# Ledger of designs, part 30: VH-VL binders against Probable transcription termination protein NusA (nusA)

Target 1, 139 residues: Probable transcription termination protein NusA (nusA), of Halococcus morrhuae (Micrococcus morrhuae) (p15738)
Amino acid sequence: MRVTLSDTALRHIALFEDVTGASAVDCLVDDDRVCFLVATGEMSDAIGPDGTTVEQVEERLDKRVSLVENADTAELFVANALAPAVVHNVTISENASTVAYAEVDRADTGVAIGRDGETIETARRLAERQFDIDDIELA
Short names: E, the ipSAE of ESMFold2; O, the ipSAE of OpenDDE; V2, 0.75 times the mean of E and O plus 0.25 times the DockQ between their complexes.

## First folded at step 12 (VH-VL; framework fv_remtolumab_arm2)

Design n6 (from k6 with light chain T94V; at its last look DockQ between E and O 0.91; V2 from the best seeds 0.89)
Fold by OpenDDE, look of step 12:
Structure n6 (fold): chain C 139 residues (1-139), chain A 118 residues (1-118), chain B 107 residues (1-107)
Amino acid sequence: as target 1 above (139 residues)
Amino acid sequence: EVQLVQSGAEVKKPGSSVKVSCKASGYTFSRYNIGWVRQAPGQGLEWMGYIIPILGRARYAQKFQGRVTITADESTTTAYMELSGLTSDDTAVYYCAREYYGSGFDYWGQGTTVTVSS
Amino acid sequence: EIVLTQSPDFQSVTPKEKVTITCRASQRIGSYLHWYQQKPDQPPKLLIKYADQSISGVPSRFSGSGSGTDFTLTINGLEAEDAGTYYCQQSYEVPYTFGPGTKVDIK
């Protein structure tokens, strides 16, 4: 599925790239938070030393910012989206719908879900947009 | 060198339409937006709208909704602004300007004077 | 729409003096605020983007600061060539809006 970015998302990506020097290929915009899909290999640049770079993005956007590193495969993508939860394995099931099953470390289930479900929701939204994954289930 | 070159001055009657062109050069046309800003004599700057050429998506100020159309031709790297239903209140200098997705208008055309009079 | 106000409306300044222009937004806009200089019969010129980022080719005496709702353009050591009108502009959301402008004359 072709990703269609809103004008707001495009403006946020432009600012993000200007501040971090890293590229973002997608951006989810909510009322109080923004998630950037960072180009593969550029996460360290996006975060910066001790998170100072991403904090600058937060300040300039005046919103909470989360980062997800892009990946070439759906399995790795889902794992990246659930970070920092440790994901042992991801299996993609293609039936009537496409569902990713992520084996998350038992101790990190809460991390994978995130505050008020934000992490898993963001992962699901990105996975749908980037890989046509209809759902992500934690196993 | 980045350049935006606009069409020449226009004198129009009330009720008519004007179409101003903005020829862009010196950069990849599809990577930047083109905005339109006008300035009435002795007044401030007024944003009219912009277009994202690569998407063909334009946005307009509410004030001009329904009578302004902004278009872009990638093959000629030219943006257009057409304003209909002209009145004397539309007498102004009209500027096109380059913008990278909300990062400010970094290059401007020389302006096009549009005079609306009976 | 987001309304921008500027202060002062006008000021006459002696060369080499410090000039401060303020721009206030009706709501929080993060750093989506830019500054322009316009001289008579010329198009505006971008001076500062994203509140405090310098633009190539713009003299270092121009600087910007602020975030949220309050922003400031500073000219450290006004030159005669700096006479003109200065505008702030927000790109936080559509419609983009400009401040009313601050006219700076040289004494």
Scores: ipSAE 0.916, ipTM 0.960, lowest interface PAE 0.5, mean pLDDT 97
Fold by ESMFold2, look of step 12:
Structure n6 (fold): chain C 139 residues (1-139), chain A 118 residues (1-118), chain B 107 residues (1-107)
Amino acid sequence: as target 1 above (139 residues)
Amino acid sequence: EVQLVQSGAEVKKPGSSVKVSCKASGYTFSRYNIGWVRQAPGQGLEWMGYIIPILGRARYAQKFQGRVTITADESTTTAYMELSGLTSDDTAVYYCAREYYGSGFDYWGQGTTVTVSS
Amino acid sequence: EIVLTQSPDFQSVTPKEKVTITCRASQRIGSYLHWYQQKPDQPPKLLIKYADQSISGVPSRFSGSGSGTDFTLTINGLEAEDAGTYYCQQSYEVPYTFGPGTKVDIK
């Protein structure tokens, strides 16, 4: 496999699929939260009407849940991982390290970082796992 | 139909090993985990471990760590459980059972009785 | 390692009565709790998955509820063929564990 999934991640993905009908291609598991990398085009199924489906997943996992939509390119992937922040552009620089530079709307810098940095941390972990990106910088 | 068919009963001496097979049919073998659960006479169910066949990844209960080996062969759709260093406390019925990643064991083998006596 | 306890250890129940079996986990396990029935000399049979989800072919008199640490299996209108031992099992983390079982006998 391209990405190694822990046993816990596999079980959480199975529960996610059972509740939502959507597919997850990756899953980050922490003590108090879980992030699912949702297959492209399946975010509405995962969220459900008025967010009720993802709330059901949260109840059954007993953890907070965040969702990121998968993408085929690193640039779109990084933009998706920072949603709902408005991202105007993403540039990938490959030198000593591979860094994604995300041009985020001024009003949305806080949204892109998230509570205690959770959104940007999650984005960095997924980008490293899926695209070997070493860091994400907000510009 | 989904079936798990186990190898036959065994009588073993203390200190020896036993290897139980579990032949799966009626489903895509690699999509499901195979777990092993034993039950001593008159006792409850005890989870021993499982294997994720597509990954060749096995996990074991701490009690059996070092004595149990769980394997799977995709080409024959067969899982195996080998338990070494047998004592009379290992006398039990051994079951294999299928699960989809933590969703419960939905199909079980018929059980294999292992008797350890001197 | 997550310990599951069950209550009661044993019930003797007349047909058509309601049976309630509880399972308690030593930590929160979300809805990762499953229920099994085992009749004498048979392998266990899955009755309820993920705390409250029914299984095809299992009579509707069997239902489950609960989340977190406290879970209940209910048999509404016990039938003679329901005699056996009932186990809860968690799949929240490895190692998986079973409860000690609840024996249900028919009067």
Scores: ipSAE 0.839, ipTM 0.927, lowest interface PAE 0.6, mean pLDDT 94
ESMFold2 (binder alone), look of step 12: mean pLDDT 94; pTM 0.962

## First folded at step 13 (VH-VL; framework fv_remtolumab_arm2)

Design q1 (from n4 with light chain Q53K; at its last read DockQ between E and O 0.95; V2 from the best seeds 0.92)
Fold by OpenDDE, fold request of step 17:
Structure q1 (fold): chain C 139 residues (1-139), chain A 118 residues (1-118), chain B 107 residues (1-107)
Amino acid sequence: as target 1 above (139 residues)
Amino acid sequence: EVQLVQSGAEVKKPGSSVKVSCKASGYTFSRYNIGWVRQAPGQGLEWMGYIIPTLGRTRYAQKFQGRVTITADESTTTAYMELSGLTSDDTAVYYCAREYYGSGFDYWGQGTTVTVSS
Amino acid sequence: EIVLTQSPDFQSVTPKEKVTITCRASQRIGSYLHWYQQKPDQPPKLLIKYADKSISGVPSRFSGSGSGTDFTLTINGLEAEDAGTYYCQQSYETPYTFGPGTKVDIK
């Protein structure tokens, strides 16, 4: 499915790129938070020393910012999207719907879910947009 | 060198329409947006709208919706702004300007004076 | 729409003096605020983007600060060539809007 970015998302990506020097290939915009899908290999640039760069993005956007590193495979993508939770394995099941099953370290289940489910929701939204994954289930 | 060159001055009658062109060069046309900003004599700047050439997506100020049409031709790297139903209130200098998704208008055309008078 | 106001409307300054122009937004816009300089019979020129980001080719005496609703353009040591009208502009959301402008004259 082709991803269509809103004007707001595009403006946020532009600002993100200007601040970090990193590229973002997708952006989820909510009322109080923004998630950038960072190009593969550019996460360190996006975060910056001790998170100072991403913090600057937050300040300039006046929203909470989360970062997800892009990946070439659905499995790695899902794992990246659930970071910093440790994901041991990701299995993609393709039936009537495509579901990713992520084996998350038991201690990190809460991390994978995130505050008010924000992490898992963001992961699901991005996975659907980028890999046509209909759902992500934690195992 | 980035350059935006606009069409020449226009004198129009009330009720008519005007179409201003903006020829862009010196950069990848589809990568940047083209906005249109006008300035009435002795007045400030007024944003009219912009086009995202790569998407063909446009946004217009509410004031001009239904009366303004912004288009872009990638083959000629030219943007257009057409304003219909002209009145004397539309007398102004019209500028096209380049921007990268809300990062400011970094390059401007020289402006096109549009005079509307009976 | 987001309304931008500027202060002052006009100021006459002697060369080498510090000039401060304020722009206020009707709502929080993060850093989506840009500054322009316009001289007579010329198009506006981008001076600062994203509140405080310098633009290549713009003299270092121009600087911007602020975030949220209050922004400031500072000219440290006004030059005669800096006479003109300065505008702030927000790109936080459409419609884009400009401030009313601040005219700066040289004494």
Scores: ipSAE 0.932, ipTM 0.969, lowest interface PAE 0.4, mean pLDDT 97
Fold by ESMFold2, last read:
Structure q1 (fold): chain C 139 residues (1-139), chain A 118 residues (1-118), chain B 107 residues (1-107)
Amino acid sequence: as target 1 above (139 residues)
Amino acid sequence: EVQLVQSGAEVKKPGSSVKVSCKASGYTFSRYNIGWVRQAPGQGLEWMGYIIPTLGRTRYAQKFQGRVTITADESTTTAYMELSGLTSDDTAVYYCAREYYGSGFDYWGQGTTVTVSS
Amino acid sequence: EIVLTQSPDFQSVTPKEKVTITCRASQRIGSYLHWYQQKPDQPPKLLIKYADKSISGVPSRFSGSGSGTDFTLTINGLEAEDAGTYYCQQSYETPYTFGPGTKVDIK
């Protein structure tokens, strides 16, 4: 997809690729955190042994880093964006707006929301950017 | 392999403008930004701005905003920097250099000497 | 705008000795710091990217370290051809900025 990247996002992607060898297709930049949308199949390279590679990225950016694995379908994409929460099913509904309904394991609702809602907010931003999904609702 | 070749030295009068070209070869032009850096005699390096060719997006140092225009022509793999309202303080060597999105300027042009004489 | 300072302004160094050049940023810039060497009448040459990453074709005696606000370029065993001026440059945000330079001469 065609997404507009800020200059800072482009620079962060370049550093990410240099450190990890993995590709990023999108990057959300906030004041104290960055989320990379990692090319499908490249999460292991991005994370590295015991998370040491992504920890190096965090160190070099001086920001917290989260990773989401890209996917070709909206359903899988939404599930990936809520990882590591266990997602049993995602249904995309298109009525007045496009909403993804994610059935999350009840033990993982807190994980899917994340600290101060960071995970669900990030998931919503990526889903809107990549699939024009207006919202994600947890079941 | 990778090469940036700049246009020749120029002598300009105060109040005029100068346009320096930077012909790139040996790499995929659109993958890299082209930045412009100048150096007055005996002085340090001063970043002027860059262009992201694929996006046509430019960024300029505030000091040059309103006087500098950076452009790129993908069909000729050539970047340009035009500086207007020249004064003697603009006498410098002007370099183009490429970067991969903030990863450092890994290749530089040979430099273009611009002399502004009263 | 991010200001970079360098220390020292000038060093005269005996061949084979260690050269240490420091660069300080006015705010945290992560590892978005690069080092260049410039010899008289030549364009700058990239030596180190991202604070400590080597560049192909650059002698291994050049190394970098640091992150955040404090960065160091080290030449471990200065050689005659290393005389020149060394600049740090940040790419954390635009406008990019350079340090004022450190001139290194052979004693």
Scores: ipSAE 0.888, ipTM 0.952, lowest interface PAE 0.5, mean pLDDT 94
ESMFold2, look of step 13: ipSAE 0.871; ipTM 0.945
ESMFold2 (binder alone), look of step 13: mean pLDDT 94; pTM 0.960
OpenDDE, look of step 13: ipSAE 0.920; ipTM 0.963
ESMFold2, look of step 16: ipSAE 0.867; ipTM 0.942
ESMFold2 (binder alone), look of step 16: mean pLDDT 94; pTM 0.961
OpenDDE, look of step 16: ipSAE 0.919; ipTM 0.963
ESMFold2, fold request of step 17: ipSAE 0.884, 0.878, 0.886; ipTM 0.949, 0.948, 0.949
ESMFold2 (binder alone), fold request of step 17: mean pLDDT 94, 94, 94; pTM 0.960, 0.960, 0.960
OpenDDE, fold request of step 17: ipSAE 0.931, 0.932; ipTM 0.969, 0.968
ESMFold2, last read: ipSAE 0.887, 0.880; ipTM 0.951, 0.949
ESMFold2 (binder alone), last read: mean pLDDT 94, 94, 94; pTM 0.960, 0.960, 0.961
OpenDDE, last read: ipSAE 0.931, 0.931, 0.932; ipTM 0.969, 0.969, 0.969

Design q2 (from n4 with heavy chain T54S; at its last fold request DockQ between E and O 0.89; V2 from the best seeds 0.91)
Fold by OpenDDE, fold request of step 17:
Structure q2 (fold): chain C 139 residues (1-139), chain A 118 residues (1-118), chain B 107 residues (1-107)
Amino acid sequence: as target 1 above (139 residues)
Amino acid sequence: EVQLVQSGAEVKKPGSSVKVSCKASGYTFSRYNIGWVRQAPGQGLEWMGYIIPSLGRTRYAQKFQGRVTITADESTTTAYMELSGLTSDDTAVYYCAREYYGSGFDYWGQGTTVTVSS
Amino acid sequence: EIVLTQSPDFQSVTPKEKVTITCRASQRIGSYLHWYQQKPDQPPKLLIKYADQSISGVPSRFSGSGSGTDFTLTINGLEAEDAGTYYCQQSYETPYTFGPGTKVDIK
């Protein structure tokens, strides 16, 4: 399905791209945080040396920033969205709903979930927007 | 070279409407937004609204909502601003300006003087 | 709406002097603040974007700083051609708003 970006998201993407030189294909905007879906292969540029570039984005947005690298496949996308948690495997189940099952390293379950569930929530939101995945479950 | 060329000066009666055009050239029209900013004589700058041509999406300042209509024609790379219900308070120079999603207005039209008088 | 204020309203300066103009936002806007120069009978000209980013073709004597609510435009070594009115503008959210302007005259 086609993703519609809000004006705020578009403004954030513009700033992100201007600061990092990397492209963002999607942007989730919340009150206190922003997530950019970074174009495949451009994550290093987005982060910058020792995270200095993404930190600059945070400063300029005055919000916490998270980055997810885009991917061509749903499986890799889900894995990227759960980073830095180690994902061993992702299985997409297509029934009445489409659910991604991510096998996460047991030690990284908390990482995959994130503080207050922010990581898994962001992953779910992006996966729904980009791949029509209705849910992501950690296995 | 990026260029925005606006239509000529207008003299209007109260209650009438004015439509100002802004012909854009020198860049991919659909990639950038067009904003409209006016300036009353001896006054500061006032944002009226903008259009995202690629989406046909517009935003207007509350002050002008219901009276202003911003449109864009990609085939002619021309943006328009129509303001209705004109009063003497609408006497101003109206500018169109290019913007890339909140990164500032980097190119401006030459301005269109609109005079409203009975 | 986000209200921008500027200080001072007016200043007359001698060429080569340093000029500082302040812009304050009614709320935090990150770096979504831009500076413009307007000369009589001309449209505004973008000087600085995103608080401190230079614009191609703008002399290096113009610089911007700040984030959040307080921003400054600095002209290091004012030239006679720099006479005009300077405006800040926020693009953090709609409606976009401009500061009231700071008029700079040359002595």
Scores: ipSAE 0.931, ipTM 0.968, lowest interface PAE 0.4, mean pLDDT 97
Fold by ESMFold2, fold request of step 17:
Structure q2 (fold): chain C 139 residues (1-139), chain A 118 residues (1-118), chain B 107 residues (1-107)
Amino acid sequence: as target 1 above (139 residues)
Amino acid sequence: EVQLVQSGAEVKKPGSSVKVSCKASGYTFSRYNIGWVRQAPGQGLEWMGYIIPSLGRTRYAQKFQGRVTITADESTTTAYMELSGLTSDDTAVYYCAREYYGSGFDYWGQGTTVTVSS
Amino acid sequence: EIVLTQSPDFQSVTPKEKVTITCRASQRIGSYLHWYQQKPDQPPKLLIKYADQSISGVPSRFSGSGSGTDFTLTINGLEAEDAGTYYCQQSYETPYTFGPGTKVDIK
């Protein structure tokens, strides 16, 4: 496994897979929320009709759940992590640190940041874990 | 097809150690955790700990911290539980059981009776 | 450590009647609760996982319900072979813990 998963993350992934039939490759666990990094191409299975499958996962975990689709490149990964915000382009800059600059549609800046900054915070954590990206900045 | 076969009964003196083996077959050993659960005569079930074989990671119930060691050998598909500093309170049947990361223990060994007698 | 309690301690039930066993957790555990049956001199057998999910090879008369802190195992139409002790177990966090058991006898 490329990243280290806590025991709780492993158990949440197992429950997620049992309920949805989709695979998760990473899991961020907080006190009141969980984010699953879903295997590429499996988001529709994870979400289910009208979101009913992911809603079942939320009920069984007793936590809010967010989903991010995995990607093989850092640029696509960052764009996926900011979904459903429209991302026009992602540029990776490497100097003293590695920073992803995401060009987000002007109308979607709030969506990309998310409630209390939760979307951008989650995106940053996943990008660091999966691609060693130190930060994401919206352009 | 899935089978967990444990080593035979043991009679031990207080202060000694016991090591119980659990031979797994019929599945990919590294995909499942192996847990250890004991049951004193006439009593309920008590979880002792588990091992995640693919990670070599163990977790123990606080009651057994410092006395229990759980190991696994993938080449022989065998898990082991060693309990040290035995007292009469450790007289019990010891079970190994597998689980898929908190999904419930779906297969159990036959149990190993350990009797601690002065 | 999460404490599980069970009710009742003991039931003596005539065949074909309904049996209800309750398990309560000392904190919320989502659906991370499993039910086992243990017959004398045998290892436990998994009956229900994740509060309410059926296990292949387990008779359909066994069902589970609940979430959070209150869980129920139901045997709908008790058979003679169902005599034994029933345990709930949580896997929300380590250490895993079991309820104290509910003994069910057939009369």
Scores: ipSAE 0.888, ipTM 0.953, lowest interface PAE 0.5, mean pLDDT 95
ESMFold2, look of step 13: ipSAE 0.882; ipTM 0.949
ESMFold2 (binder alone), look of step 13: mean pLDDT 95; pTM 0.962
OpenDDE, look of step 13: ipSAE 0.918; ipTM 0.962
ESMFold2, look of step 14: ipSAE 0.872; ipTM 0.945
ESMFold2 (binder alone), look of step 14: mean pLDDT 95; pTM 0.961
OpenDDE, look of step 14: ipSAE 0.918; ipTM 0.961
ESMFold2, look of step 16: ipSAE 0.877; ipTM 0.946
ESMFold2 (binder alone), look of step 16: mean pLDDT 95; pTM 0.962
OpenDDE, look of step 16: ipSAE 0.889; ipTM 0.948
ESMFold2, fold request of step 17: ipSAE 0.885, 0.876; ipTM 0.951, 0.949
ESMFold2 (binder alone), fold request of step 17: mean pLDDT 95, 95, 95; pTM 0.962, 0.961, 0.961
OpenDDE, fold request of step 17: ipSAE 0.930, 0.930; ipTM 0.967, 0.967

Design q3 (from n1 with light chain Q53K; at its last look DockQ between E and O 0.95; V2 from the best seeds 0.91)
Fold by ESMFold2, look of step 13:
Structure q3 (fold): chain C 139 residues (1-139), chain A 118 residues (1-118), chain B 107 residues (1-107)
Amino acid sequence: as target 1 above (139 residues)
Amino acid sequence: EVQLVQSGAEVKKPGSSVKVSCKASGYTFSRYNIGWVRQAPGQGLEWMGYIIPILGRTRYAQKFQGRVTITADESTTTAYMELSGLTSDDTAVYYCAREYYGSGFDYWGQGTTVTVSS
Amino acid sequence: EIVLTQSPDFQSVTPKEKVTITCRASQRIGSYLHWYQQKPDQPPKLLIKYADKSISGVPSRFSGSGSGTDFTLTINGLEAEDAGTYYCQQSYETPYTFGPGTKVDIK
């Protein structure tokens, strides 16, 4: 297993897969929110027509759900984690720590940060777990 | 097809231990968790704990913490539950059952009757 | 830990009639609620998972509904073979817990 999942995360992944037919690679569980890292190419199955499938997951978990599409490289991964913000480029710096510098469209800086910083914090957590990236900075 | 076959009935003295086996067949053993549930005569179902075999991770109900040990052997596709410090309150039928991460226990063993007397 | 209650404790029902069993959780558990049937001297059998999802090989007369804290198992058109005890079980968090059971007899 690439990351360690809590019992609750494992149960939420199983429910997610049962409802959507899509696979989840990782799951971040908070009190009122869950984020699924969806297998590459399976976002449409997870979202469903007009978002109805992911809304069913929200209802069944009794929690707000967000989805991030997995990627094979750290650069694509970070860009996917900041969606729907437009990301022009991601550069990985490997000095004493590993930092991803994401060049986000100026109009989308607020979107990349998200309400109360939720999007950028989720992106940081996933990037650390999946790629050992210590931080994401918006450039 | 999918089968969980448990070891036979046991009669034990207070203070001793019992170890019940649960042989699984007909599926990929490491893909599913094995839980243990007991039922005292005329009473309801009581969850004791489970093991996630692929992770070697166990969780126990607080009531049994320190007395129960659940293990799994991938090479023999067998799970075990050992309960120590037996009292007459432990007289029950003990079931193993499999689940896919909280999706319900879809297959159950036949049950093992454990009687603790004297 | 999460406490489940069931109602009624016992129900005697004429064949072909509808049976309704309720399960209530001490906190919200989303749809992490499952239903089992147990006949005398047999292990439990899973009937419904995730509150309302069907299980292969279980007759369609069995259905489930509810979410959060209130859940219902319905047997629409009771048959003689349905006599037994019915349990709800939550898997929202460990320790998993079961309801106390509802015994259903045929009149």
Scores: ipSAE 0.876, ipTM 0.947, lowest interface PAE 0.5, mean pLDDT 94
Fold by OpenDDE, look of step 13:
Structure q3 (fold): chain C 139 residues (1-139), chain A 118 residues (1-118), chain B 107 residues (1-107)
Amino acid sequence: as target 1 above (139 residues)
Amino acid sequence: EVQLVQSGAEVKKPGSSVKVSCKASGYTFSRYNIGWVRQAPGQGLEWMGYIIPILGRTRYAQKFQGRVTITADESTTTAYMELSGLTSDDTAVYYCAREYYGSGFDYWGQGTTVTVSS
Amino acid sequence: EIVLTQSPDFQSVTPKEKVTITCRASQRIGSYLHWYQQKPDQPPKLLIKYADKSISGVPSRFSGSGSGTDFTLTINGLEAEDAGTYYCQQSYETPYTFGPGTKVDIK
């Protein structure tokens, strides 16, 4: 599915790229937070030394920022989206709907879900946009 | 060298329309937006709208909604601004300017003077 | 729309003096604030983008600071060629808006 970016998303991506030097291929904009889908291999640049670069993005956007690294496969994408939770395996089931089943370390279930479910929700939103995944379930 | 070259001065009657062109060169046209900003005599700057050429998507200030049309021709790397229903209040210098998605207008045309007079 | 105000409206400054211009936004806009210089019969020129980022070719005496709602343009050591009107502009959201401008004259 081709992603259509809003003007706001495009402006945030432009600022992100200007600050980090990294590329973002997608951007989810909410009232109090922004998520950037970082180009594969450019996460270190986006984060910067001790997170100083992404903090600059947060300051300049005046919003909380989360980063997800892009991936070529749906399985790796889902794993990246649930980071820093340890994901052992991801299985994609294609029936009436497409569901990704992520095997997460029991100790990291809370991490995968995130504060108020933000991590898992962001992962679901991005997975739907990028890979037409209808849902992500933690196994 | 990045350049924006606008069409020449216009003198128009009230109720008529004006179409100003902005020829862009020296960069990849589709990568940047073109915005239009006008300035009445002795007044400040007023944003009218912009176009994202690669998407053909436009945004207009509400003040001009329904009266302004911004277009872009990638084949000629030229942007256009057409303003209809002209009144004396539309007398101003009209600028086109390049913008990379909210990062400021880094290159400007030389401006086009539009005079509306009966 | 987001309203920008500037202070002062006008300054008459002796060469080599420091000039400070303030821009205030009606709401928080992060760093989506840019500064322009305009001389008579010329289009505006971008001086600073994203509140404090320098622009290639702009003298180092020009600097910007601020975030949220309050921004400042500083000219450290005004030169005669710096006479003109300075505008702030926000790109946080459409419609884009400009400040009313600050005119700077040389004594």
Scores: ipSAE 0.919, ipTM 0.963, lowest interface PAE 0.5, mean pLDDT 97
ESMFold2 (binder alone), look of step 13: mean pLDDT 95; pTM 0.962
ESMFold2, look of step 16: ipSAE 0.873; ipTM 0.944
ESMFold2 (binder alone), look of step 16: mean pLDDT 95; pTM 0.962
OpenDDE, look of step 16: ipSAE 0.919; ipTM 0.963

